# Designs tried in a protein design chat: VH-VL binders against q8eqq3. Part 9

Target 1, 246 residues: q8eqq3
Amino acid sequence: MKIHIMIAEDERLAREELMYLLQQENDIILCPSAENGDQLLNLYQEYNPNVIFLDIHMPGINGIEVAKKIRNEFEDKDIIIIFTTAYESYGVQAFEIQATDYLLKPFSEERFKIAMNRIRKTLSTKKVRKPKVDKLVVNLDEKMMVIDPNQIGFAAREGRTVKIHFISNEVIETKMNLKELEEKLSGFPFYRPHRSYLVNMDCIKEITPWFNGAYNLVIKDLAESTIPVSRTAAKGLFDALQGVHH
Below, E stands for the ipSAE of ESMFold2; O stands for the ipSAE of OpenDDE; V2 stands for 0.75 times the mean of E and O plus 0.25 times the DockQ between their complexes.

## First folded at step 6 (VH-VL; framework fv_lerdelimumab)

Design J3 (at its last look DockQ between E and O 0.01; V2 from the best seeds 0.00; counts 0 for: pae E 16.1 > 2, placed apart)
Fold by OpenDDE, look of step 6:
Formats: sequence, structure tokens, C-alpha cells
Structure J3 (fold): chain C 246 residues (1-246), chain A 121 residues (1-121), chain B 109 residues (1-109)
Amino acid sequence: as target 1 above (246 residues)
Amino acid sequence: EVQLVESGGGVVQPGRSLRLSCAASGFTFSSYGMHWVRQAPGKGLEWVAVISYDGSNKYYADSVKGRFTISRDNSKNTLYLQMDSLRAEDTAVYYCAKDRYKSSWYGMDVWGQGTLVTVSS
Amino acid sequence: SSELTQDPAVSVALGQTVRITCQGDSLRNYYASWYQQKPGQAPVLVIYGENNRPSGIPDRFSGSSSGNTASLTITGAQAEDEADYYCNSRDSSGYHLYVFGGGTKLTVL
């Protein structure tokens, strides 16, 4: 099955460059290109692309705003959005609208290939039934608790113990360290944003910039817990959220 | 109703020039790319040229490149094809066709009835 | 220039289904548009994109693509469907060039 790709780009050279790169791929078909946000809004309804390469900086409505409109209109449709930009500062915004990736101009072939792989991976996973969730068994003082990993918001090291925080705001304490816990949860989308934290990526509500390239995560638990992301872990977090494994 | 009407066809000798016109009506002419397509007698369709909605971009088939010039006057809702150095193989019915889009060129949704150009000695 | 190839002629019984195929390198990455032409008439766009029908085109006409091929399918052929059918697409040798297939004559029996 071919991947239907649409380009929204006001700069002719950039548009042609993307077209050239895309033409090298055998499993894609190119939809008509848009030169601005309004054209995109008209064309994507007609052609229903799987993927949109969207320039953030277009005349009129910017790419981010257009993406938001598309997401709002097609909440049930999982259109893959790849932002294209000359600036590096749009990572958080891209995440907010669930963009799959962003490409810097001028486009590198290597970076483009990475994006294409992400696209393919995303499309393939949507067709795969989520595997049956395995349970996590945690030893407590006098009993063993069977836990659904999907119910875990995050785990935090507090002193010599690790506390597991559920999305329900229930908290349990374990003698297991974060590394051990992470290993047991290897089949689930958990990430170490900080040396003292293990977070369920499916429970991340928001990512907010913090000082010196660090970030804070807001969790979808009842308490809307905030978890720090270290500078060193930030890049990896974004990659992990986008399904990129290095 | 969207309509395209070609004119200017006729019989000419090899080496001569001819200018075709296409009058557009029923749509915003300046918002769409336009094409010329020709069909030799008893033969298939051959794409000749395309011009963007604003006339800023023009492209030609190799068979006519350097000899034919596509142009448009949006104020008159008219498409033109200047044909120079005509050859016998240029003999065809020439159609003007409206593109579905400004510059994407993903289908010709309206066609004229065509005008016959005959190049013969 | 790139080339699009079509079978020169196909036949279909009344009420039956027929598929007309177009093949070329450009079809790997670009949609085909399909045109119907009856004798003495101008071509009419019947399919564009993957499977888009212009207004006025019956729903028995449909489009599909696979690999380096595009196909026009008529499901339940009618007598009036007898015509020449042309595919066209972008030319892979040039960014803004276009090319037509050789055409397929469809006979309805």
C-alpha cells in the first residue's frame, strides 16, 4: 500500500527539494502540493493524505495553526505531520500537536530518511493489534501485588525506596530500584527522564520548557504531577516519544 | 457553465507560424493552470504545454520546445499558443484544457472542442 | 521522456467489469488521470488522484494504483462506455512535464 504524501511549502526550492527526495522512495505517491495554509486545508480533504510535510513558516496561517485545524477536524484520522522549518525551536510545539517529526532546512538526505522510517513505522504499528498487556508483579512487605503497567503514571526514587505512582494517585512502595523496574517494564513505553524518575510515556500530558535546556513533564494522573527532564535526557525523550530508537 | 473555446486553427505551410487562442468562461480563469494538448488524426493524445495560473511558469514537451510559446491574458480570460516553425508532424487537433489547480497540474477537468491545425506543403 | 503504456484494445460484455491498466515509471510516485474520448469528441476527465470522480461521472468508474501501474475499472459496463481511454501522469524525466498513455479502445459487447 502506497503512502499518500502531501507537501505544504511556500518556497519553491524547498518544495522541489522535498519532491526530489520523495521521488526516490518507491512506496510513496505525491498528492498535489500546497503553497499556503488555505490551499492545504482545501487539498487535504480532497486527497486524504497519510502524511503531510508542513512548512511552519508560510504566508497567512502558519503551519502550526494549520496543523491544529487539521487535528481538530480529523480527530479520528491519524494523519502524520512532519514539520519543515529553518529553525530548531519548534520541538515542543511539534509535540503538542503530535507531530511525528520535524525537518530542518536545508534538508539532509540522512535526516529525511530517518523521517521516512518514522513514517513507515508509525503506519505499520497502527495496523498491529496491541499485544496483550503483561502484568507486573511487585513484592511488597508481606504480599505480592499484581500491577497493570498501563495504570502506572510514573515511579520515583524517594530515599532508599521507589514509589510507584498510579494514574489514580494511588502510591505503593517497593524495594526494587528504578533500573530493575525499568527492566521489568521493558515491553512498555517507559522512559527515564531523570535519574530519580521513570515515566510512562503514554501518561505524559504536556512538556514544558525549563531552565538551560531542561524540561518538565506533566502527567495525566489526577494530581497532574510534574516530573523533571534532565538536559541529557531531553533529546532521547523526544526521540522515544516519536518512536525513534537509536 | 465552464467552457473553453479554441480558435485560430487552419492550414499553413511548413515553416510558417500560427497563433491559437482559447477563450475561457464560467470560472475564475486566473486561478487555474492551463494546458495545450494535441491529437494527430487517428492518433492518441499528446501533451504540449502548461502554464501556471499567473503565467509565471511555463513548461513544454520536447517535441515543441523552442518552437511553441504558451501564454495567457488573464484580463481577457484567454490562453494562447504561438506556434513557430511549424512542421508536418504538428498537424493535429489542438485542445486547450483547464487544470484542476493553480500550479499542481493533477488533471484536466475541462476541455475545449479543439481547433484543427494542418501543416502541409 | 517517460512513457506510459496501455493495451491498445480491450473488450467487455455488457454489465460486466473491465479494468484498463496503465504502466510507467512515473506512476510509482504520481497519480494517473484518466480520460474518456468518444469519436469526434473532446476528452473527458473520468478519474483523478487515487479514486476521485469529477461531478457527473458515474460511480461505476473507479481508480486504483499498484507499484508502477494505475488502473481504471468500470464495474457494470454500459453501452455508452465504449470509447478510447487515456491515462496521463507527470513525466519522470521532468519536474513539470506530462505524458499520456497510448490509449485503450474499449469495446462493449
Scores: ipSAE 0.841, ipTM 0.911, lowest interface PAE 0.4, mean pLDDT 90
Fold by ESMFold2, look of step 6:
Structure J3 (fold): chain C 246 residues (1-246), chain A 121 residues (1-121), chain B 109 residues (1-109)
Amino acid sequence: as target 1 above (246 residues)
Amino acid sequence: EVQLVESGGGVVQPGRSLRLSCAASGFTFSSYGMHWVRQAPGKGLEWVAVISYDGSNKYYADSVKGRFTISRDNSKNTLYLQMDSLRAEDTAVYYCAKDRYKSSWYGMDVWGQGTLVTVSS
Amino acid sequence: SSELTQDPAVSVALGQTVRITCQGDSLRNYYASWYQQKPGQAPVLVIYGENNRPSGIPDRFSGSSSGNTASLTITGAQAEDEADYYCNSRDSSGYHLYVFGGGTKLTVL
């Protein structure tokens, strides 16, 4: 059985530390990560994870408040919550919210393994939640990464490899070529505007003419990204944007 | 133009303190993690410390833990390194470096030219 | 103390291909970044991730990784490539620590 885990952590370094530790475990699937409390509550409802690693000190609604909303407003008593923090003072509050564990930063492998053992014990006494999934799974070295296709702005071939650019500005390298990636994303509105690019049409912000019947695209929230549309692909792009199914 | 400019280096006696500054320009400083990296004369690079984009998390190499403090002031676009209880082995050029932060493939993509700290009696 | 191990020196004839390696346990789970440093200058990022090249870095630079080893390859080496090269990655301890390799001096003959 695979454990579906979501990380809620606004701090990149701490998020990378958790992902490093999690990838040592071969029985987990990572859901999309949240960087604030509001985003977490949306992703939680959409993806239904078994476990949330929840940073207390997130922007907006803090992690304690988020946990209270999940327990009280969404009435989810089964979700496993592991708080993460730099401060020891939150232990009593974690108990009051029925958190499964409490991890101090920086994370130690010993404490993380104890938390994972506790997670596994808790799940073996409960029914596994069925996550709602309409997502892309990408193998990255020795781990699987779960990607929400709606968060992808574009993918690009750079040299011999393909990089997936998220609207969050995060970039992931994949072993898949653009054709394979396009095929796995066939249920989503992606298009090849150029032999080296694959774009999420829902994320296109601007289309600007370029020389000789070509165009440039700007992706929402990726202001420094300019993506070429070749002359041969321009017709197909505009047909796809105008509802001619591609 | 993205720039990092270190200052505050100099000659100091063992056991004394020194504060380094790194002025950032040409990018949104508060969006990126920042590093200090040092290089002793004729030696290789040694990572010293990192601070998260908002300053909430700080990590140190074992060689400086307890003696050095990294900090930042996002309103001034400035990174700091407070160096206490300095030792001869702390003699090095100190670089500040910008993390790529918003990328799953990390790297220190912008570096200053460094400031020399010499600890000698 | 995790280590990234590099050979201290390597030579290449002008126009030939050279490979600089970096080995360490953390490279099983993390990519390496590669830095070029010329005498008296700050380091310059030349490769991040497995094979991402920053803008302005010549396309003769490429990277690869397998197991616990990362490699920097320079195809068609030029005189200006003579420099020290460092790999950098996360510490294998799992803490938010970073480590540089000892550096490799590349000599272009």
Scores: ipSAE 0.000, ipTM 0.405, lowest interface PAE 16.1, mean pLDDT 80
ESMFold2 (binder alone), look of step 6: mean pLDDT 91; pTM 0.938

Design J4 (at its last look DockQ between E and O 0.01; V2 from the best seeds 0.00; counts 0 for: pae E 14.4 > 2, placed apart)
Fold by ESMFold2, look of step 6:
Structure J4 (fold): chain C 246 residues (1-246), chain A 121 residues (1-121), chain B 109 residues (1-109)
Amino acid sequence: as target 1 above (246 residues)
Amino acid sequence: EVQLVESGGGVVQPGRSLRLSCAASGFTFSSYGMHWVRQAPGKGLEWVAFIRYDGSNKYYADSVKGRFTISRDNSKNTLYLQMDSLRAEDTAVYYCAKDRYKSSWYGMDVWGQGTLVTVSS
Amino acid sequence: SSELTQDPAVSVALGQTVRITCQGDSLRNYYASWYQQKPGQAPVLVIYGENNRPSGIPDRFSGSSSGNTASLTITGAQAEDEADYYCNSRDSSGNHLYVFGGGTKLTVL
């Protein structure tokens, strides 16, 4: 099971530190990050993360008010909220927050691992209806197709539609968005190297550098298809590939 | 194709019961909150009921509270509305609708075409 | 108070801008969503979360909120925009109760 995690942190260095720690974990997928409370609320609604690491002190609506909105107005009782802060003196406000845990900045590896274990325990007690299926079923216009996920090279959002690219060079269009497709493929080794792409890690042939710490992927038998890897996703991709061998 | 299809409407006498069903396809049904909304002929929309994605919380309009029961079977991708002690005022087209989120607040983005319930003597 | 109040009818000349309003105490604390309904059809979500458009909704539709009032604005109104428009929000009682406004019939002249 992969854990979808979103970060809300306005300070670049703190955000990058937290991303680095999260990328060391083999069972997580990072959603796009938010730099303020309003942006977080928009991204939260679009991506439906399992976990939010939420800075208390952000521009605009503060992290405590964001958490209240999610819990009370959106009635999301299942999302895990981990507050982050540089200040030990927020203790008085702690009684009003309804967070699952908190982390002091700068983040220690030890405390981060403890928080991750709490996250995993909490998620394991939820009854999530996720079918164990060897096949993927997708709706096309007025038919359904049964697909072997191992034959998928990658999927890409192209305009308003998502296209599934098979290693055979066949391409099909689906009305599912990438989020829905990723959820249906949660039992298979798929990774989001970019907001607009979902790649089968077992099908990666080569990885080449791109400017500013980004990369490009080439898929087996699809050498004419180049898949971007964002700067923030690169470490996680390499760790996942290496962790599969360990 | 994201789709909701209502069924179970018909003509019934006051005081009787009726059960509506809404079959969902093309999306992960168990990830979203669901609504029933009704519209009497020639009148506006009236929200009827909501159920969370996991069935843990249910909410009802005052006009139906105690008489209607919303439920869902996530294994069958189906939403239900059990309507007991029906009144003439319950005559309407009943729509099922998918919320954008697991916990309602951000709009009903997919609607069925509705099923007509007529309560008459 | 759980009531959401809309004017029953509004007219706009083709190509002009119109604003449809929705008032209620609950709008002080909750965002409104907006639905378009054409005769014989199910409603269609056009604005949610104050000012977000679902995919496929033209950018001439926008929303705003101030105090106890939410507004739907259509700039450059088209003939196909002629429809009933409903606002919807949580009621002010603090429960997970939803309330629709009475609806506004938009006539494009």
Scores: ipSAE 0.000, ipTM 0.418, lowest interface PAE 14.4, mean pLDDT 80
Fold by OpenDDE, look of step 6:
Structure J4 (fold): chain C 246 residues (1-246), chain A 121 residues (1-121), chain B 109 residues (1-109)
Amino acid sequence: as target 1 above (246 residues)
Amino acid sequence: EVQLVESGGGVVQPGRSLRLSCAASGFTFSSYGMHWVRQAPGKGLEWVAFIRYDGSNKYYADSVKGRFTISRDNSKNTLYLQMDSLRAEDTAVYYCAKDRYKSSWYGMDVWGQGTLVTVSS
Amino acid sequence: SSELTQDPAVSVALGQTVRITCQGDSLRNYYASWYQQKPGQAPVLVIYGENNRPSGIPDRFSGSSSGNTASLTITGAQAEDEADYYCNSRDSSGNHLYVFGGGTKLTVL
């Protein structure tokens, strides 16, 4: 099935460049392009694209605002949004609106291809039933616990032990280190935002900027726990959240 | 009722000029791109030119590029085709057509009845 | 410019189904529009986009696409469907904005 793609871009040259790149793909159909946010809002209703390449910096309503409107007003529509921008600092905003990716201008062919692969992957996974959840077996002092990984908010190294924090605010202590735990949780959406933490990405509620390129995660547990993200882990986190594999 | 009416066709000698007009009614003319399409006698359709809804951009077929000029007056709901340096091969029925969109996408949904241009010595 | 290719002529028996196909590189990334033209008349848009019919076009007309091809299908051909049919699409080469196929003459038997 063909992927219907719509471009929202006020700059003619950028628009043409993106069209050219898209025309090199065999599994896409190009929808009419929009030159501003208002036009996009009108067009996407009529043409119902699967993917929107959306410039953040357009006259009038900016791309972020338009994306928010699309998500809020049309939540029943599962549209993939790829931001296009001349600036690098929109990772958090992209995440907030569940954007799949962002492309820097001028467009690189390599980066474009990566984005296309993400689009294809996203579209393919939506059709696939979630695999049966495997259980995590954790050895405690005199017993073994069977844990649903989906119930884990995060794990933290505290002193010489690792504590597993559940979304219910229950906490258990394990003799496993974070690396071992991460390995056992392979196949689940866990990420190491910090050397002392392992977080369930599905339980991330918010990402907030911190000092010097670092971030804090707010977890969807009852306590709304805050987890630090190191500067070095930040880019990888955003990529992981967007389904990018390095 | 949406309607397009072409005018200005006739018989001209090679090298001469002719200006076609297309009067639009029944729709918001300024909101749509417009096309000229021609059809030589007994032949198929040939796209000739396009103009955006606001006149900001124009496109031409290679066969007419440099000789033909498409323009529009939105205040008069009229599309024009200035044809200079006419050639025998320009002989055709010329249709004006409304684009479905502002900038040429997914077809021409309204056509005029056409006006005949004959270039002959 | 990108070229669109059509068979010059096809025939269909009354009440039967016929498919007219258009082929070209542009059709990989753009939907075709289809026009019906009867003798002495202006073309009429019959299909656009994936499978859209303008108002007034009978539901026996449908559109489809595959690879670098687009097809117009008439399911249950009627005598009045006898006409020339042209496909059209955006030109992916950049030389032209739009291109037409050579046209297909449909005869209803």
Scores: ipSAE 0.679, ipTM 0.813, lowest interface PAE 0.5, mean pLDDT 89
ESMFold2 (binder alone), look of step 6: mean pLDDT 91; pTM 0.937

Design J5 (at its last look DockQ between E and O 0.04; V2 from the best seeds 0.00; counts 0 for: pae E 14.3 > 2, placed apart)
Fold by ESMFold2, look of step 6:
Order: C-alpha cells, then structure tokens, then sequence
Structure J5 (fold): chain C 246 residues (1-246), chain A 121 residues (1-121), chain B 109 residues (1-109)
C-alpha cells in the first residue's frame, strides 16, 4: 500500500533533501508540503496523511506544539509523527507526545531508512487510512471541472448521462456513470440509495417511509428534491448514517 | 578519535593500475558514505567518487568514470579506490573523506592525510 | 574556470573583515560547505549549510548566501587564518554529485 506523507519544513533546500530521500522509496505518495505550523494544520486537515515529517523549529507555532494539537485537540492518535531537528535534546519530548521516531539534521540515508522501516512496521499493525482530497475532478467533454464535493447534494442518472445537483441548485451533466463518480468521491460520505442515485449523506435533511420497506430522501437546500431509497439499500443507508459497519 | 589513513600511493607509468586503501577507525564505518577527493600538485580540490554506507550506490566524477572503481569492505572498515588506465592528469594527492551526510548541506567532516599518486614515464 | 567560481586570491589586514565568495548556478538550489586548507595539510570543514560551524571552529567564521552566490566571512582576521579556502556544493547534472570551487588563497597582511 501507498503511504501518504506530508513534510513540514521551512528551509527550502532541507525540505527538498527530505523529499529526495522519500522519493527513493517506492511505496510513498507525497502530499503538499507545509512551511510553517499553521499551514501544516490546514494541509493536514485537507489531505489526511498517514505520516508527517515535522520540523520542531518552524516559524509561528513550533512543531512540538503542532504535534500536541494534533494529538489532543484533534484527537488523532493514529497519525505517525517523525520529528526532524538539529538538536539531540528532543528525544524525550518526542517520546512524551508519542512520536514514532525523530531524525537528526543533517539527514543520513541510514537513519532515514531506519525511520522508514519503523513507519512501515507501525502501519502494519494499524488501520491504513485513506487520504481525503479536497476537490473532485470531473470530465466534461473536452475539459475537466474542479468540484468541491461538499457542494454536491446528489447525483442522478438520467438516460445515458448523470446530472450532478449542487446544494446551490446548480446542475451539471457528465458522461461519467454513477459507479465512476462514486469511485472518484471515495473518502467523502456518499451513498448509493438507489441504482440511479448517489447521495451526499451529510446533506440529507429528511427521510420519509415509502412502500415495501423503501424510503424517500430530501436534501437540505434542495427542498423539492425527492430521492428514492430502494428496499435493498435501506438498511445500509441507516447503518452508514449511524456509523454501523455492514 | 576519528582516523582515516590512506595507503597504496606511489609512482606508476601511464596505462597501469593502482589500488588505494583507506583504513577507518573511531566511528561506525558502516553507517556513513565515503568519498575520494584528489588534489593535483599546485591545484585545487577535485571530487572523485562516493560510495553509500552499504556499498549499494556508487557515483563518479566524469574525469574518472569507467576507469576508477570505488568499493568498501565494512567487515574490515576499509575504503578502496581501484584506478585503472592511469593518465598523467591523475597525478594528485588522494584523500579519503567521511561524509557528514548525503547532501551539500552537510559537507565532509573528516579527512585522511592523503596519499600521493604520480603517473609519469 | 570551474562550475563554482572563486576569486583566486584575496588579502586582508590583520584584525579586519574579509569576505570570500563562491558563485555558480547550483548555489541557487543547494547550500555550500567551506573548507580551509593550510600548506601540506588536509582540508578542514569550516562552514556547512548556510551558516553552521562544526565544533571547534571560531565564531569569527560565518557564512551567507544570496542568489547564486555563497560567501564565507572572517571577522577580525588572525594570522592563522592565512590558508586556501574552497567552497563545495552539489552538482545537479547527471551523476556528478559534488563540485569544488577553484579555491581562494587568503593572505593576512
């Protein structure tokens, strides 16, 4: 599996050296890099990496305080944190905030390989998280459209095309089928309540019973929408809304 | 105390071969990359080659590529430079140097005293 | 000339400040390290990265960079600072991993 890694380092050439070492590994994907603690926290929330290489001494909020915020305020106990530092004195602090390792600058290939092996071992015993992208790219004829998935209320198949209905009441048409669209929206809370529909579960306002164990959905801000939930999809929908694995 | 001691230099004729050794002590040899750097008489420093800590990667200056081979024996804490097809322009003092790390950021923190190679008729 | 260019010689009066420069396109992307070499001796690392001194190097030695230029500054030059000084950096072309400048002979008057 691919390991999604984010780097937080304010010195450009040091950041590029770490990227060089990471790119020699065949099993990683680099997220966008952060140059300060505030940028890291924004990018972390947007890209949901498995691993952060975190420079202790960055401008603004320092790396130790960033790690504490991730562990305590965001309650993310599973993210792997590797501190980078020029100072040997931080090993005890790294342990106290449950960092997996730390790398002393300047980086050595040997120490980097050891850290990567620890990352891989740690991930083999934990649930692998799927990265969350903040935009959806959809093919429209000869162009690609960049879409914020949170703005989608639902998508519906109409003949051979799919209409994407935004919570703004805008509608676009795509030749992607619902299966392709569902795959591209992986990591967002979308559900297939019916073979002809894909719904954003965060946008469901009302659920109304229908005949034979079926239901209808109303999407917030799309009050005239009525989306069927088939009998076979109803239990899965309710389980997904309540967090029960099916 | 880190020590790097080169040996194997001498006077040879063009076209012949010579093997340099560098004995390392005072640090964990198998943890660091190693370099050869040379200096012709009255001239500046010229980087020659590097070998990674485990010997898996080797890189050479264009001036020696295809003629020189860097190698290491981690069980003996020894770095080698096999120099084939020697030319007059290879005449230099050859230094072994310990990589601080694998980047221009970090430099070569320990050097040997050098061994002289003279290529002349 | 080499890929990293240094002036071949610079003079400084005892106790004065001198700046030794190193220029090359690779320095836009990579830091330089600096080496001091006295006659008949091996080089000694003086500055690595932009401005880091190894243990034992006096604080009168400092480094800086701007654009394609790296500089070594010696404040309050002493007689023992008389030496050749070399810059070294990554070479981003092919498999040529490192390059030295041509060296600068510092004379302390």
Amino acid sequence: as target 1 above (246 residues)
Amino acid sequence: EVQLVESGGGVVQPGRSLRLSCAASGFTFSSYGMHWVRQAPGKGLEWVAVISYDGSNKYYADSVKGRFTISRDNSKNTLYLQMDSLRAEDTAVYYCAKDRYKSSWYGFDYWGQGTLVTVSS
Amino acid sequence: SSELTQDPAVSVALGQTVRITCQGDSLRNYYASWYQQKPGQAPVLVIYGENNRPSGIPDRFSGSSSGNTASLTITGAQAEDEADYYCNSRDSSGNHLYVFGGGTKLTVL
Scores: ipSAE 0.006, ipTM 0.413, lowest interface PAE 14.3, mean pLDDT 81
Fold by OpenDDE, look of step 6:
Structure J5 (fold): chain C 246 residues (1-246), chain A 121 residues (1-121), chain B 109 residues (1-109)
Amino acid sequence: as target 1 above (246 residues)
Amino acid sequence: EVQLVESGGGVVQPGRSLRLSCAASGFTFSSYGMHWVRQAPGKGLEWVAVISYDGSNKYYADSVKGRFTISRDNSKNTLYLQMDSLRAEDTAVYYCAKDRYKSSWYGFDYWGQGTLVTVSS
Amino acid sequence: SSELTQDPAVSVALGQTVRITCQGDSLRNYYASWYQQKPGQAPVLVIYGENNRPSGIPDRFSGSSSGNTASLTITGAQAEDEADYYCNSRDSSGNHLYVFGGGTKLTVL
């Protein structure tokens, strides 16, 4: 099945460049292009694209606002949004609306190809039934606990032990270190945002900017726990969330 | 009901000019791109030109580029094709066609009956 | 310029199914529109997009695409379906915005 792609871009040259790049792909269909947010909304309803390349800076309603509107109005539609922008500072906003990727202008062919691969991966995974969840067995003193990894919000090193925090706010203590735990959770969406933390990426509610290029994660647990993201881990986190493998 | 009515066709000598008109009704003319398509006698269809809904963008086939000018008057719901430096190979029935959208993408949902242009010495 | 190619003529028996195919590089990335033209008449849009029929077009007409091809299928051909059929798409070469196929004459037997 071919991927239906729509472009929203007010700049003619940028639009043409993107069209040219897309035309090099053999598994896509180009939908009519929009030149502003209003046109996009009208076209989106009629042509129902799988993917929208959306310029953030358009006259009238900006791309972020349009994306939010699409997400709110069409919750039943799983559309992939790729932002296009001349600026690098929109990573958090892109995450908030569950954008798959963002492309900087002028467009890099290499970067474009990466985005296309992400699109394809995303579309392929949606069709695949989630594999049976393996269970995590953790030794707790004289007993063993069987844990569903999906119920884990995050793990934290506290003193000499590691505490596993569940989304239910239940906490268990293990003698396992974070590295060992991460290895055992291989195949699940866990990331090390900090040397002292292991986070379930599916449980991330928000990402907020912090000082010096660092971030904080808000977890979807009952306590809405906050977890620090180191500057060095920030880029990798965003890539991981977007399904980019380095 | 959507109606497109072409006019202005006739017999002209090579090198001469002719202006075609297309009167549109039954839809919001200013909201749609418009096209000219021609068909030589006994031949297939050939796309000639397009103009966007507001007239800001115009595109032409290579065969007519530099000689033909597409324009529109939205206040009169009329599409025009100025044909200069006419050639024998320009002989055709000229159709005006409505685009399905504002700026030319998924074909022509309505066509006029066409007007015949004959270029002969 | 990008070209679209069609068979110049095809035949179908009354009530049978026929497929008219259009081939061209542009069809890799663009859907074709199909037009029916009867003698002495203007073309009529019969299929656009993946498989969209304009109002008034019978449901026996359908569209499909694969690779660099687009196809118009008439399931249960009627006598009135005898006509010339043209495919059209966007031109990816930049020389023309739109391009037509050469047309296919359909005879209903």
Scores: ipSAE 0.579, ipTM 0.775, lowest interface PAE 0.7, mean pLDDT 88
ESMFold2 (binder alone), look of step 6: mean pLDDT 91; pTM 0.941

